# Designs tried in a protein design chat: VH-VL binders against Probable Rho-GTPase-activating protein 6 (rga6). Part 2

Target 1, 235 residues: Probable Rho-GTPase-activating protein 6 (rga6), of Schizosaccharomyces pombe (o43027r312to546)
Amino acid sequence: TNLCKFTFPTPECAPPSLLLPHIFAQCVHFLSLNALHVPGIFRISGSGPVIKAITEYFYSPPHFWLDETSEIFKRIGFPSYIDIAAVLKRYIMLLPGGLFTHKDILNLLVPLYVDSSRVKVPIDIRNEMAALCFSQIDSYVRFSILCSLLALLHQIATRTQELENGMENTKDSTLMKPEALGIIFGPLLLGNSSTDLSKSCPSGNVNDLMRFETEKARVEAKIVEGLIIHWPEVL
Below, E stands for the ipSAE of ESMFold2; O stands for the ipSAE of OpenDDE; V2 stands for 0.75 times the mean of E and O plus 0.25 times the DockQ between their complexes.

## First folded at step 1 (VH-VL)

Design g2 (from g1 with heavy chain R99H I100S Y101E S104F S105W G106S Y107G F109L; framework fv_gevokizumab)
Fold by ESMFold2-Fast, scan of step 1:
Structure g2 (fold): chain C 235 residues (1-235), chain A 122 residues (1-122), chain B 107 residues (1-107)
Amino acid sequence: as target 1 above (235 residues)
Amino acid sequence: QVQLQESGPGLVKPSQTLSLTCSFSGFSLSTSGVGVGWIRQPSGKGLEWLAHIYWDDDKSYNPSLKSRLTISKDTSKNQVSLKITSVTAADTAVYFCAHSEYDFWSGYLDYWGQGTLVTVSS
Amino acid sequence: DIQMTQSTSSLSASVGDRVTITCRASQSISSYLSWYQQKPGKAVKLLIYAASSLQSGVPSRFSGSGSGTDYTLTISSLQQEDFATYFCQQSYSTPLTFGQGTKLEIK
């Protein structure tokens, strides 16, 4: 269990009355309020010992939301944004059966991407994601995780765009754009899908397999990138 | 990396068929999600999309001109062709071809050729 | 067909100005909107796709915003090379349609 009712800090970015694992809720809440502008967020690996300390801290969930005065920061130091982001990623990575358990999720989404019809109509992606989550025993929790994650990633991408548009030189910027977030979260959210996404790949050809895996990762990244960009229209 | 170059006759007579060729490099029309479109611009006027062809040989045409347009590709030569039948002075324009990538969330024309001027006159 | 309307056909500005160009669709296009720059004698250049995503190699002073039917292109600090004609374009449905263009001119 260890679940809590959750309202995303920017109410228009997520459905009301989400139900999240306490550790996930704490990470999303903290990052949404404090870490939208952190260079390399989700890309940079955290410190193993610090990630472990944060995870263990949430074995006994606090009564209050994490902030700079929280007890954990006396132990690990503030701000620890990268490490809290790493805890969030690790939580998703370790979900039993993954967030989407349907092995052919890419094959369900690929016809929208490579269909012979070039008229792109709004798909209720939120309902499709919900339907896939509702195949699991903790379906509303999985749906809540997905919605709150996409809300957070959309906020980060929006903040990055606002900040970079004010910069004279963005060449060295490591703030996270939708493309970069898609590369990170594409495989994380969709990587459990079928390896036969475009057409059958000969099992004995190593070069064909590598080319196929590269294409699969590209499609996964593009789907998540688009979902981040258009999240307000999806929800 | 991606480059496109239009070629055409420069001058065509009214009622004839206009043939245009787009030659490209840096991508293949056998790659899933890739397409090439044709856009034109009469002097001092706006841009008008004409037709699109995709990696799977799917084709889209502007309904206002569909009966006069034929788009085709030769993947092995890295070329896309557009034919316009029964031309009139109204077809005088600069013709562009452009690369597009059809993905789940967007379709946009990210690289364009320089354009080729076609004048319809006797 | 979806009609795209840019509020002005021409706009005068000086180097260093913040410039905003607006585009309205006749129906909701769900952020399937791109912005292009055209200079005489040069290829048309994509600046923004999916309403707000900056194309690789485009200066950060360009940004896009909007949703539904109303969209804007903003240039935060106008440079000499930015005097050009700007077009919006929807890719929500075929036929692809463009705004009439906004020519940015030296004040």
Scores: ipSAE 0.000, ipTM 0.453, lowest interface PAE 14.7, mean pLDDT 80

Design g3 (framework fv_gevokizumab)
Fold by ESMFold2-Fast, scan of step 1:
Structure g3 (fold): chain C 235 residues (1-235), chain A 123 residues (1-123), chain B 107 residues (1-107)
Amino acid sequence: as target 1 above (235 residues)
Amino acid sequence: QVQLQESGPGLVKPSQTLSLTCSFSGFSLSTSGVGVGWIRQPSGKGLEWLAHIYWDDDKSYNPSLKSRLTISKDTSKNQVSLKITSVTAADTAVYFCARTDYYGSGSYEFDYWGQGTLVTVSS
Amino acid sequence: DIQMTQSTSSLSASVGDRVTITCRASQSISSYLSWYQQKPGKAVKLLIYAASSLQSGVPSRFSGSGSGTDYTLTISSLQQEDFATYFCQQSYSTPLTFGQGTKLEIK
């Protein structure tokens, strides 16, 4: 568990003085500076051998902040930003215990961001309640991972909106919007907290279980979408 | 308390090899994230980074000097050494060693420095 | 290589003054910048790391700010012991590079 202090490059987007695993810090740092405008970022699969090589580099000693001159790139060639994004996603998937592990966090966030709840919470109260949920995270490292990730995802979504507003035709755009990012990161951030949804299944047959799993993924995606959109208001 | 101290020959002749030793206390170069670098300063001029060695024995060199530099460590003695081959008058400078702790800050700032040792290259 | 430029090589000030020293990088260094103090006959001291983080044991009158390519070191109320040479350094990419230094002198 190699940890380092980290300051997000855009100070307004994250709390000061975060504490991150160095592999996560390297990925967030590199992507926040270089990859906000990359089509399909986090959606497109990277190269398995390249992802493995970068991951092994970061799990061995981190010699310097990753950049275009880094020695690893002479050995494996310059990786696509897609590959660095894949390392970040893999790190989150492999985290012991996940990020939001208690069902209470999911239950608190559903009324704030999911339309099917039919509960209207005033905007200022919603932002305060979301901030309170983040303050309840027991581990400062998990809190720091979540804050830096949402800062990165918010920056990507903002850059997508800026670029698409300048387009005459957005039909073929593959830039990542909050909706698409929510689909990718919803299960990664909230999956463990939702395991009890299957208990409410009225029938134990496979079709009912598949339906409940689909609804669970939709709810998780909507929560993360909302957090990405409203991240500066939660800070 | 972290302390570093440089030692060197003081005077070295042109074309010879300059050997410098950094002795330190208050930390171990077996601690993950820790490294020691060498920086020099000619009289009245700025600082120039030369080389760095890490806890895992990995090494980095300034590309402009790489062919002349060799950095090594002896973890059991708490020492780091730097050798510079084929010295000239341009190598006359105060030589410093300094510590980095990557996991403390996520970067390679030098948090503690030695007092420096003057090396004059002259016949 | 990333070039670090301090806009003044020397600066004159009086005790009690607010002093600002500037540093510009030839490309964005994403706040991976440190400030050092050097006095004759003494070890170089780290003052600020990560552009704005105060090193333990450094007086609170020292502060750092900046982002991208432009950074500043501020001394809010200059003391007699602060007359020294100040260097910035980028830790964004190798080779590690320093500014040329700003010598703070008595008026």
Scores: ipSAE 0.000, ipTM 0.452, lowest interface PAE 14.5, mean pLDDT 80

Design g4 (from g1 with heavy chain I100L Y102G S104Y S105E Y107W, light chain L96Y; framework fv_gevokizumab)
Fold by ESMFold2-Fast, scan of step 1:
Structure g4 (fold): chain C 235 residues (1-235), chain A 122 residues (1-122), chain B 107 residues (1-107)
Amino acid sequence: as target 1 above (235 residues)
Amino acid sequence: QVQLQESGPGLVKPSQTLSLTCSFSGFSLSTSGVGVGWIRQPSGKGLEWLAHIYWDDDKSYNPSLKSRLTISKDTSKNQVSLKITSVTAADTAVYFCARLYGDYEGWYFDYWGQGTLVTVSS
Amino acid sequence: DIQMTQSTSSLSASVGDRVTITCRASQSISSYLSWYQQKPGKAVKLLIYAASSLQSGVPSRFSGSGSGTDYTLTISSLQQEDFATYFCQQSYSTPYTFGQGTKLEIK
């Protein structure tokens, strides 16, 4: 396990002195400086051989922070943003136990981000409750991964909004909005959390199962969307 | 993509019931986190919220008008209806329907119809 | 009921001006505030929700700010198409209430 101390490039978007796996730190650092404006970032699949090459490169320390002159880019080509994003995403997918391991996290977050008509929570209370959820992560490394990831996703979403506000037609834009990032990262970050939905998985026909899976994914996507949008206020 | 269109009688006599229909496309009230509301505006005056209905059939009414208001939905037809009983000249206004969109940031009306003028006169 | 007061019913401005429209709630509404634009012959348009969030498709010259009871809508460089009536609205509690509107007129 190669861990390193990490400072997010925009200090206001993350707590100071995070502790990250070296591979994750390299990906977050590179993408936050170079890839906020890339169409389809995290949605478009990378190249399997290229992803493997990048991953193996990071297992051969020491390495300085990735930049355009890094040796790996002589082999795979620059910019490789999609592939580096894929390495980051796969790292999260393969973490033992996932990031949100607490049984009730999803149930607590649902009223804050999904069903405000039933539980009308003021914005300041919602931010405080979200911060409380994050404080219950008992691994500083997992906490650091989550904070740096949300900081990165917030930066991407902010850059997308800035660029799309200048466009005459946003219908054809493939830049990543909070909703799209939530769809990708919702199940990835929250899929392992216990919920009332997971306790009562419906048996029976395909339509009931389809509704269950669709609703679970929607809820998870909405939570991550909200966390991305309001991330600086949760800190 | 999201569009709403109001329809109503145009002219209603005092003491009668006013019936309004909102027909919409580009979304469904079977989807959670959405609703449809009614807002009115008398000539030269401000906007007044009347009622809204959520995807799960929960309803909210303006307390000053609650005894006279009934909101309902037909999810299969993509329609929401509002009835106002015992109308008076004070009910003369342009009536708008709008999609109520909700999430962690609260509820807001993100798309509106063009409005339909209702005159209460004998 | 929560009363929403816009400090002026009309403002005169010229193209290129920075325009600020203010809205005050009779009690704290915790940023559950939206801004709408109304033009004759067009549907009412959402500009800002949650006090500061820009609605998709709305030009970046529009911005919202504020907290508690005091909120502002700013147009950083006024365009010809921006001459309209602007309304604030709270969704903190029912009944939802609107400000009286501010009509932005050509100077």
Scores: ipSAE 0.000, ipTM 0.407, lowest interface PAE 19.5, mean pLDDT 81

Design g5 (framework fv_gevokizumab; at its last look DockQ between E and O 0.02; V2 from the best seeds 0.00; counts 0 for: pae E 18.0 > 2, placed apart)
Fold by OpenDDE, look of step 2:
Structure g5 (fold): chain C 235 residues (1-235), chain A 123 residues (1-123), chain B 107 residues (1-107)
Amino acid sequence: as target 1 above (235 residues)
Amino acid sequence: QVQLQESGPGLVKPSQTLSLTCSFSGFSLSTSGVGVGWIRQPSGKGLEWLAHIYWDDDKSYNPSLKSRLTISKDTSKNQVSLKITSVTAADTAVYFCAHRPEYSYGLDYFDYWGQGTLVTVSS
Amino acid sequence: DIQMTQSTSSLSASVGDRVTITCRASQSISSYLSWYQQKPGKAVKLLIYAASSLQSGVPSRFSGSGSGTDYTLTISSLQQEDFATYFCQQSYSTPLTFGQGTKLEIK
């Protein structure tokens, strides 16, 4: 399986603080099975009410599983996969402390994926170094979430590539290429991390701030893009 | 049994602020999933959703009226309030508050309604 | 905004009749649809939620069906107390929107 081998505890056997990870795992699993081909997944906004519905479903015991037999689907029908993806994004965004809690991890990743033109590191070494960075994540839960997510994103990217290869016209903006996924998940995964870039705080000029934020986002996107592309070799 | 009752001024002058109160019993806004919505109905016309407040104090407004609407709750008093600023004749309607059930799986439908209170905007 | 259209504003029927009221959304609302009954001087009553789920206490002669954009409220055998105005409401996205209503009148 392309997903992390880690199994999140069931809510009935875990404290409430672990409900979010469980929901995350369910969403990842559901999407991996059903939504790898969905155009614009993670880019297209979901329905607020549907997202809320799914959230409430998971917070209402004994509703802890998301599959085709889930009670919520029986009652209200099947939500869009876009909505499920939106739920996943929301949960990532709401994770306390983010996924990368150690500032040094990001700092170590930047040279690997952004400054590649300046420092030519062989791909195999790059992947090993990335893996080493991941090993610095102290929280097993966060590590598992990150691995599961990147596995999913890699699958999506792979499916996208397959679709693209079958298409005559590759200018479809709805294709979720690694670059697109990086743009979305870069900030989500790395945005809360303190980096050396943060030391280069703009002088307070609005324009400088905008430039800084844009560059930050670019860097984050490139890192995640690289991770998505090379995930099987990193893991 | 869930019960809701709207209260309002009955008459409001143009440009003034309309304050409405929904008093309810039979449920609590501290209960997860519970919400209260405001809906209005001009005479002879359809229903218009105005705003909604959830147990977690999340609020939703009709975009067309958002700038004029403020919804709030007092859980301890079992009350939800709605304020509409800068009222005009177009705001003349029967105003309803309604209960959103806890087991609605995120669906914003209303299983219990108040009787409504008529508000007339007139100079 | 999602527009809800009840094409029939008024319908005449007799006691015992099978009555069907339709509601169309301007886009798919994925069964996020509810049906209400309104009578003069009475509180609005929920009949159906989630397109086909019968609200507790509502007679079984009421049923809802549909998917995507098209939904139907059916009264299998009309009773005297069923003469009222019926509204559909979508809850798929905000703002919540209602149909204009279908008044069911006695023939």
Scores: ipSAE 0.098, ipTM 0.686, lowest interface PAE 1.9, mean pLDDT 86
Fold by ESMFold2-Fast, scan of step 1:
Structure g5 (fold): chain C 235 residues (1-235), chain A 123 residues (1-123), chain B 107 residues (1-107)
Amino acid sequence: as target 1 above (235 residues)
Amino acid sequence: QVQLQESGPGLVKPSQTLSLTCSFSGFSLSTSGVGVGWIRQPSGKGLEWLAHIYWDDDKSYNPSLKSRLTISKDTSKNQVSLKITSVTAADTAVYFCAHRPEYSYGLDYFDYWGQGTLVTVSS
Amino acid sequence: DIQMTQSTSSLSASVGDRVTITCRASQSISSYLSWYQQKPGKAVKLLIYAASSLQSGVPSRFSGSGSGTDYTLTISSLQQEDFATYFCQQSYSTPLTFGQGTKLEIK
């Protein structure tokens, strides 16, 4: 296994001493330090040859983790921040078994983050219940991936808000907000979870299935949006 | 229901600028995650992706054509436009616009397409 | 750029046949593969996304499979309305690229 101990660059945003795959650690570290303000980050597809070169570097022996992430990426061929973000996102997409071990994780998170839920939970209780959901992750590596990812996404969202607050007109801003990040990462983090929506979906026609799929994605996006916004309070 | 319709000049002379418009209904480019792409097909040949625009006005272009392409949107009119400068006979093709769904799980695919508009580049 | 190759440009089949169309990528695309159907006078139709996910409204006789560089579209029992040209498309990296197409023709 190609794992390393990792400390998130902003210490208050993640537990100390995470355990991450080298490729994931390098991408998170580099983006956290250099790429919080990149328009369309994680949404725009990267260059396949560049993504392949980055991936091969970290999976080919005898390559080892280096202190200078920027030096590694310069040697790979000067990848854009979009390419590095694409490597990180693709690693998560291809991770077998997902990041949560509890089969009903979506049902546990819906009352905490979705407005249409009939159960209204106070913020302090919501944060405690979200933390309990994270405690159901039986793999320290998966826990570390999730914590470092949410820390990064929270930093991007915070930087976007800071920059947009300084603008007279935000109409042309393509910086990534929590809603947009939730749309991208909702399905990746929660897509394999059992849900009340899945169970309650009528045995109907194709239109009913399509409506269910759209609503499930909306709910997943809202949950991840909420986790991104409130990530420091969940820790 | 998502519907898209392309419109163009039909005939354009070499070296001129080709302007295409995609008019759509059933979705809004104000919806986070939604995008619209342009794809073309020369007679008897395969499909070639040209450009893509997202809800937040972010844009992607095929590198082979990037210097000649400009994609833009008018969200209030439900329209996306594509301009191709310095056209040649090689630009003769059917041009399609297509919808990228809001929740495509990080995938770039097109679930609904327009009928296509034929553009001939000839003197 | 990632090159997408469909091994057959045309394929003859009869109604009721099991038809398989293949698509090979010049490098691994990790199931970032979609299949489209194109008929004269009709809009291009999405059949499969993410290599194996059936688009809403598409008949269950269509299925997709594959991994790495090799992917297949299968029609379990060919119907009259299935005579069309089929294209694969990768979204693993930009630029998005399509296969050259496989035309299903009446035997």
Scores: ipSAE 0.000, ipTM 0.447, lowest interface PAE 14.9, mean pLDDT 80
Fold by ESMFold2, look of step 2:
Structure g5 (fold): chain C 235 residues (1-235), chain A 123 residues (1-123), chain B 107 residues (1-107)
Amino acid sequence: as target 1 above (235 residues)
Amino acid sequence: QVQLQESGPGLVKPSQTLSLTCSFSGFSLSTSGVGVGWIRQPSGKGLEWLAHIYWDDDKSYNPSLKSRLTISKDTSKNQVSLKITSVTAADTAVYFCAHRPEYSYGLDYFDYWGQGTLVTVSS
Amino acid sequence: DIQMTQSTSSLSASVGDRVTITCRASQSISSYLSWYQQKPGKAVKLLIYAASSLQSGVPSRFSGSGSGTDYTLTISSLQQEDFATYFCQQSYSTPLTFGQGTKLEIK
């Protein structure tokens, strides 16, 4: 089968007994154990031929393990951390209907993580409300993908903070902070599901459309940034 | 299962507004990701994309025609409408409506098309 | 606007032949490409989406390949019913644009 039971290596970061596609689970597991420190992970593009080869097995029965003994890697070489990260991004990009199939879930997330100009919600209530929003995902596989990805991104962000503590100038770092990860994953995870933002787009001129897309991307980035920072508290 | 059918006036006078309706079955515009598009083809010529509308009422128009086009939907009636103002002989074509599938990963392609309806602008 | 060019406007072939139809974009479109079949008096039919993904119900003799600016549609063993006009379409940016078509005719 294409699916497997999965337990994230740091059990505090994800619900137990997730159900993931085999290649997604292997990539998340490998990156979680080996690649929390990689500069530019998810930002830097990987090798097109390597990514294509791995992705093609994503649509067929599993024929390989993500290690150097697999037959696929004898032909193309073992993928870099950057290549494996690109496979995760490509999987989400190709997911039918995106990660969210209900169009209103993100309208509930905006006041929790972005628009705090009104009555502020206590953090424990915010986290419970976010958890309730994610429980409305009616595909356990999509839910599992979200949970395992956010667990991985949280670990990367935590490791980045640890490595940068005590540095004289953290602005010189190429490590991936929650802000950078949010910019990358905001549109990727949320771009099809923010119905209020897409409905508010004026259609009168090109400059308004470009400003709308920039603001939509900014909101999506901030939501994902907040989820990454607070992820263990959402569980 | 997915079916689309175009309906329109057949003949229209120059300077008038051309109104087209797409009636469909086998899908709903309340489904996330779904859309309906309009494409036209002048006799013996290529295909020209005009506009499409998504389930959430987001709209996209061909920039060369945008000032003359209006697309709208009625989800409860399973209909999408296209209006083209100030028509000329250049608007004579077969007009197709087409389904944009729900799991398209941001790709705008059309998996099911109507049979098309011929609209002639008398010149 | 992204121009889609099908350099061959018509192509003659026999039943059983392997046929290749090409499409070139004026800039990279990152596999945001689909292929369609049109027969006179019939609805347009989607064959390939995302450059290489076969639409459900399309015979396996059809395949798509390519990347960047250069894309191909291949029919591995031509059948009588495959004589039609074939269009490529990009969805990388608005406006969505089609190639001018390649008409596949009986030799």
Scores: ipSAE 0.000, ipTM 0.411, lowest interface PAE 18.0, mean pLDDT 78
ESMFold2 (binder alone), look of step 2: mean pLDDT 91; pTM 0.939

Design g6 (framework fv_gevokizumab)
Fold by ESMFold2-Fast, scan of step 1:
Formats: structure tokens, sequence, C-alpha cells
Structure g6 (fold): chain C 235 residues (1-235), chain A 124 residues (1-124), chain B 107 residues (1-107)
């Protein structure tokens, strides 16, 4: 219920006007400006007590955007980039029903971002179909969360690429690539589009269920990876 | 319930490839949040992380050894393998495999269960 | 690379003592720190993860604390079975790195 109008800090990376929960807006704004280059961001979540302190701080802030002078950093230390990313991720984890509302969203996204010899989708159609998937989101708040999140993840991936292009050896890098971000956010963004495992595997065999779960996670990760990479083309 | 067991040659000759296998039970590498890593310990020295692999095939290698290391998994056999090429006496160590528990909600990861270790001696 | 330094390589103590083992990271690791126990002939055991969380099955006499670059493992009342080598390890950044170890020896 605590919503605010939001403009993504780099305007070209998101629709011009969004409506976000205050906590989500604070995290996206801060991370977009300060934390695109943090190793293991979103993979490594930080301290539980610190995450709790940040979350409680956002419950009743003085209505200023989070920055290095913010009162919370006098208590927990500055900057807590990993912990702020963890607050953002936890918010998404707690969001009921996920972000896509259309029942066929997985069927629409698979041909666009997952390699398949069975379905051949032209590049020009891919962007149009992705845009259609976003148009199926019934909640403007959920649409705004998804757009601002993908904008942030795209910026992180872009910064990772820029930094790694300057490295002699990328095997030293723990910066987050689209593939790693897709693994983390695939289930979070697409999980509600998945069918019941029992219904999808009528045999009920444990090995069959494990194989199904592994393949489902892989597909979800590839879709989110593709959305992150091609986000500017979907806008 | 969770068990890991390393297997490999007791003795390997300099310049050859060392192949190690970690066989495990009580968990699956198809489960989100699980991984397996390799750590070694030369006699009288500390622990050195070599490589790890997660359920999603995300691989990481120690930069000092990256050119010589290959990690792979066989999810259906519950096995993770590590190959080290061009071995020297410096590779003589006890080699451990350990399960990694990655908490997707918090992002923390740690080596929560370890194998007993397998001694590898590089000698002519 | 993040260097993990345990200032004491060996420490002598008696059963019943409160023992503190310290670990310092060369940069802030935001509580991405685990503590392990190694006994001769036995598997390495995870004691503490996320700097302060007790692993299931580990006795309550073990506790972890710290933040930023400085971390400690405390054994509130040392038992005979606690004589072992203890390692800290950061998981904030690859390469994953361990401290050199602190060996607890009988006084």
Amino acid sequence: as target 1 above (235 residues)
Amino acid sequence: QVQLQESGPGLVKPSQTLSLTCSFSGFSLSTSGVGVGWIRQPSGKGLEWLAHIYWDDDKSYNPSLKSRLTISKDTSKNQVSLKITSVTAADTAVYFCARMDYDILTGYSEFDYWGQGTLVTVSS
Amino acid sequence: DIQMTQSTSSLSASVGDRVTITCRASQSISSYLSWYQQKPGKAVKLLIYAASSLQSGVPSRFSGSGSGTDYTLTISSLQQEDFATYFCQQSYSTPLTFGQGTKLEIK
C-alpha cells in the first residue's frame, strides 16, 4: 500500500512513468546509481540482521531517496550494497502470485529465448511477442516492478560486460552475467506460470519429478537471461 | 544421510592428468541451491579451494590453476569430476569434495558436508 | 584476491576455558564467512555460516560474531573433543579463500 511514482535513473532503460512499492523503489534507485559493479550481487545476500534493519528503516523513511548520507548507514555502515540487493530480492520472493498473470506466458516466452529446432521464431517477431507478454500483466504495479527490475538487471549485465572486456582473464570475475541473474530470477519471475509438478508428471516417480524440475528451472533461467540481454529491444 | 566419497589414483606421475571423482548420496545436483566443490590440502598446509559446480552448471575455478582445471557433473550418476592437467609434485595433497548449500532466498553459500578426502601423491 | 588471516596459528587451552579464534579479511566480506573444524582422520565439519548462524547438529557452545573485516569464533566452555584445527573461509568473492588455520592444543 505504500506506493510511489518512480522514474528509473537512466530514463532510456524503462518506461517513463512507473508505480512501485516504496521499499522496492528505494532499492532499485540506490542499486542503479551505486551498485552495478558489485561481485556476486543478488547471489550473495548479506547479513540477516542487517537486511532486517534496512527493511525496518524503509517502513517509515523521511521520504528522501536512499544515499550515502542516509540515517540507516550511520547504524549499519556504508555502503551495504549486498544487503540492499537482498532486501530487493526478498521483496520479490514475498510477492504473491509472481509478476506475469497470463496462464500461457511460458508457452509464449519459450520460443523467444530458448533454443529449439521445433520452433523457429524470426527476430522481428521475437520483440513483438515479448512486448505482448508484458501487455498481459493485469497489475500496473506488477508491470512496474518487472520493468524496473529488468532495467536494473540489464544495467548490471551491461556493466559486467564493460568491466570484463577490460580484464585479461574473465575467470577471476564474480560479477553477475545474464546467465547467473537468469538462474536467480527465473523461478521468481516465472514460477507462477509453471504447472503443478504432480499434474505435469502423472507417474509420480521421484526421478521423473527431479528431471522435470531441473528442466523447468533451466527453461525459466534461459527466458530471464534472454529478457535481461534483450531488454532494450522489448521497450 | 548426506555422504560424499572421493576416489582417484593414490599415485600419479609428473606431467600426467589427475582425474578425481566425487560420488555422493542423500542429495541431488538437480535440486536448486546445491553444488559440489573441490578443496585440497597439501601436507602441513592449509585448505585451498580449486573449483565448484552448481545444480545449474555454473562453474567457478581458482584463477591460479584455471588453465589446468576442468570440473564436470553427471547428475544422473550423482557424481562430480575434477581433472588437473600437467601435474607436478606441488599437486601432492589430500583432495576433498564437499556439498555447497546455496540459500536462494539469502544468497549465502557454504560447504556443509565434506568427504573424507583422498590422498594423491605425484611422484615418478 | 581476498586474503583471510588468522592471527594465531596455534593456541593452547584447557577443558572448560572460553576460547576465541579471530579471522580478518583483507577487505569487507559482509558476513559471507564460515567456520570449519578439522580433526585428524575425520571429515571437515561446518560449524558456523553467514558469520553467526550455527549449523544444525553443532553444539551451542560454539558461536560466531563479527562484521566487515573482523570475525571471531568463540567456544564458551572447551570440551575434550574440541581440540582441532579451525579455519575461517570467505564466500563473498571468488576465489574462495581460507584462513591458514588455528590449531587448538591441550595446555
Scores: ipSAE 0.000, ipTM 0.439, lowest interface PAE 15.8, mean pLDDT 80

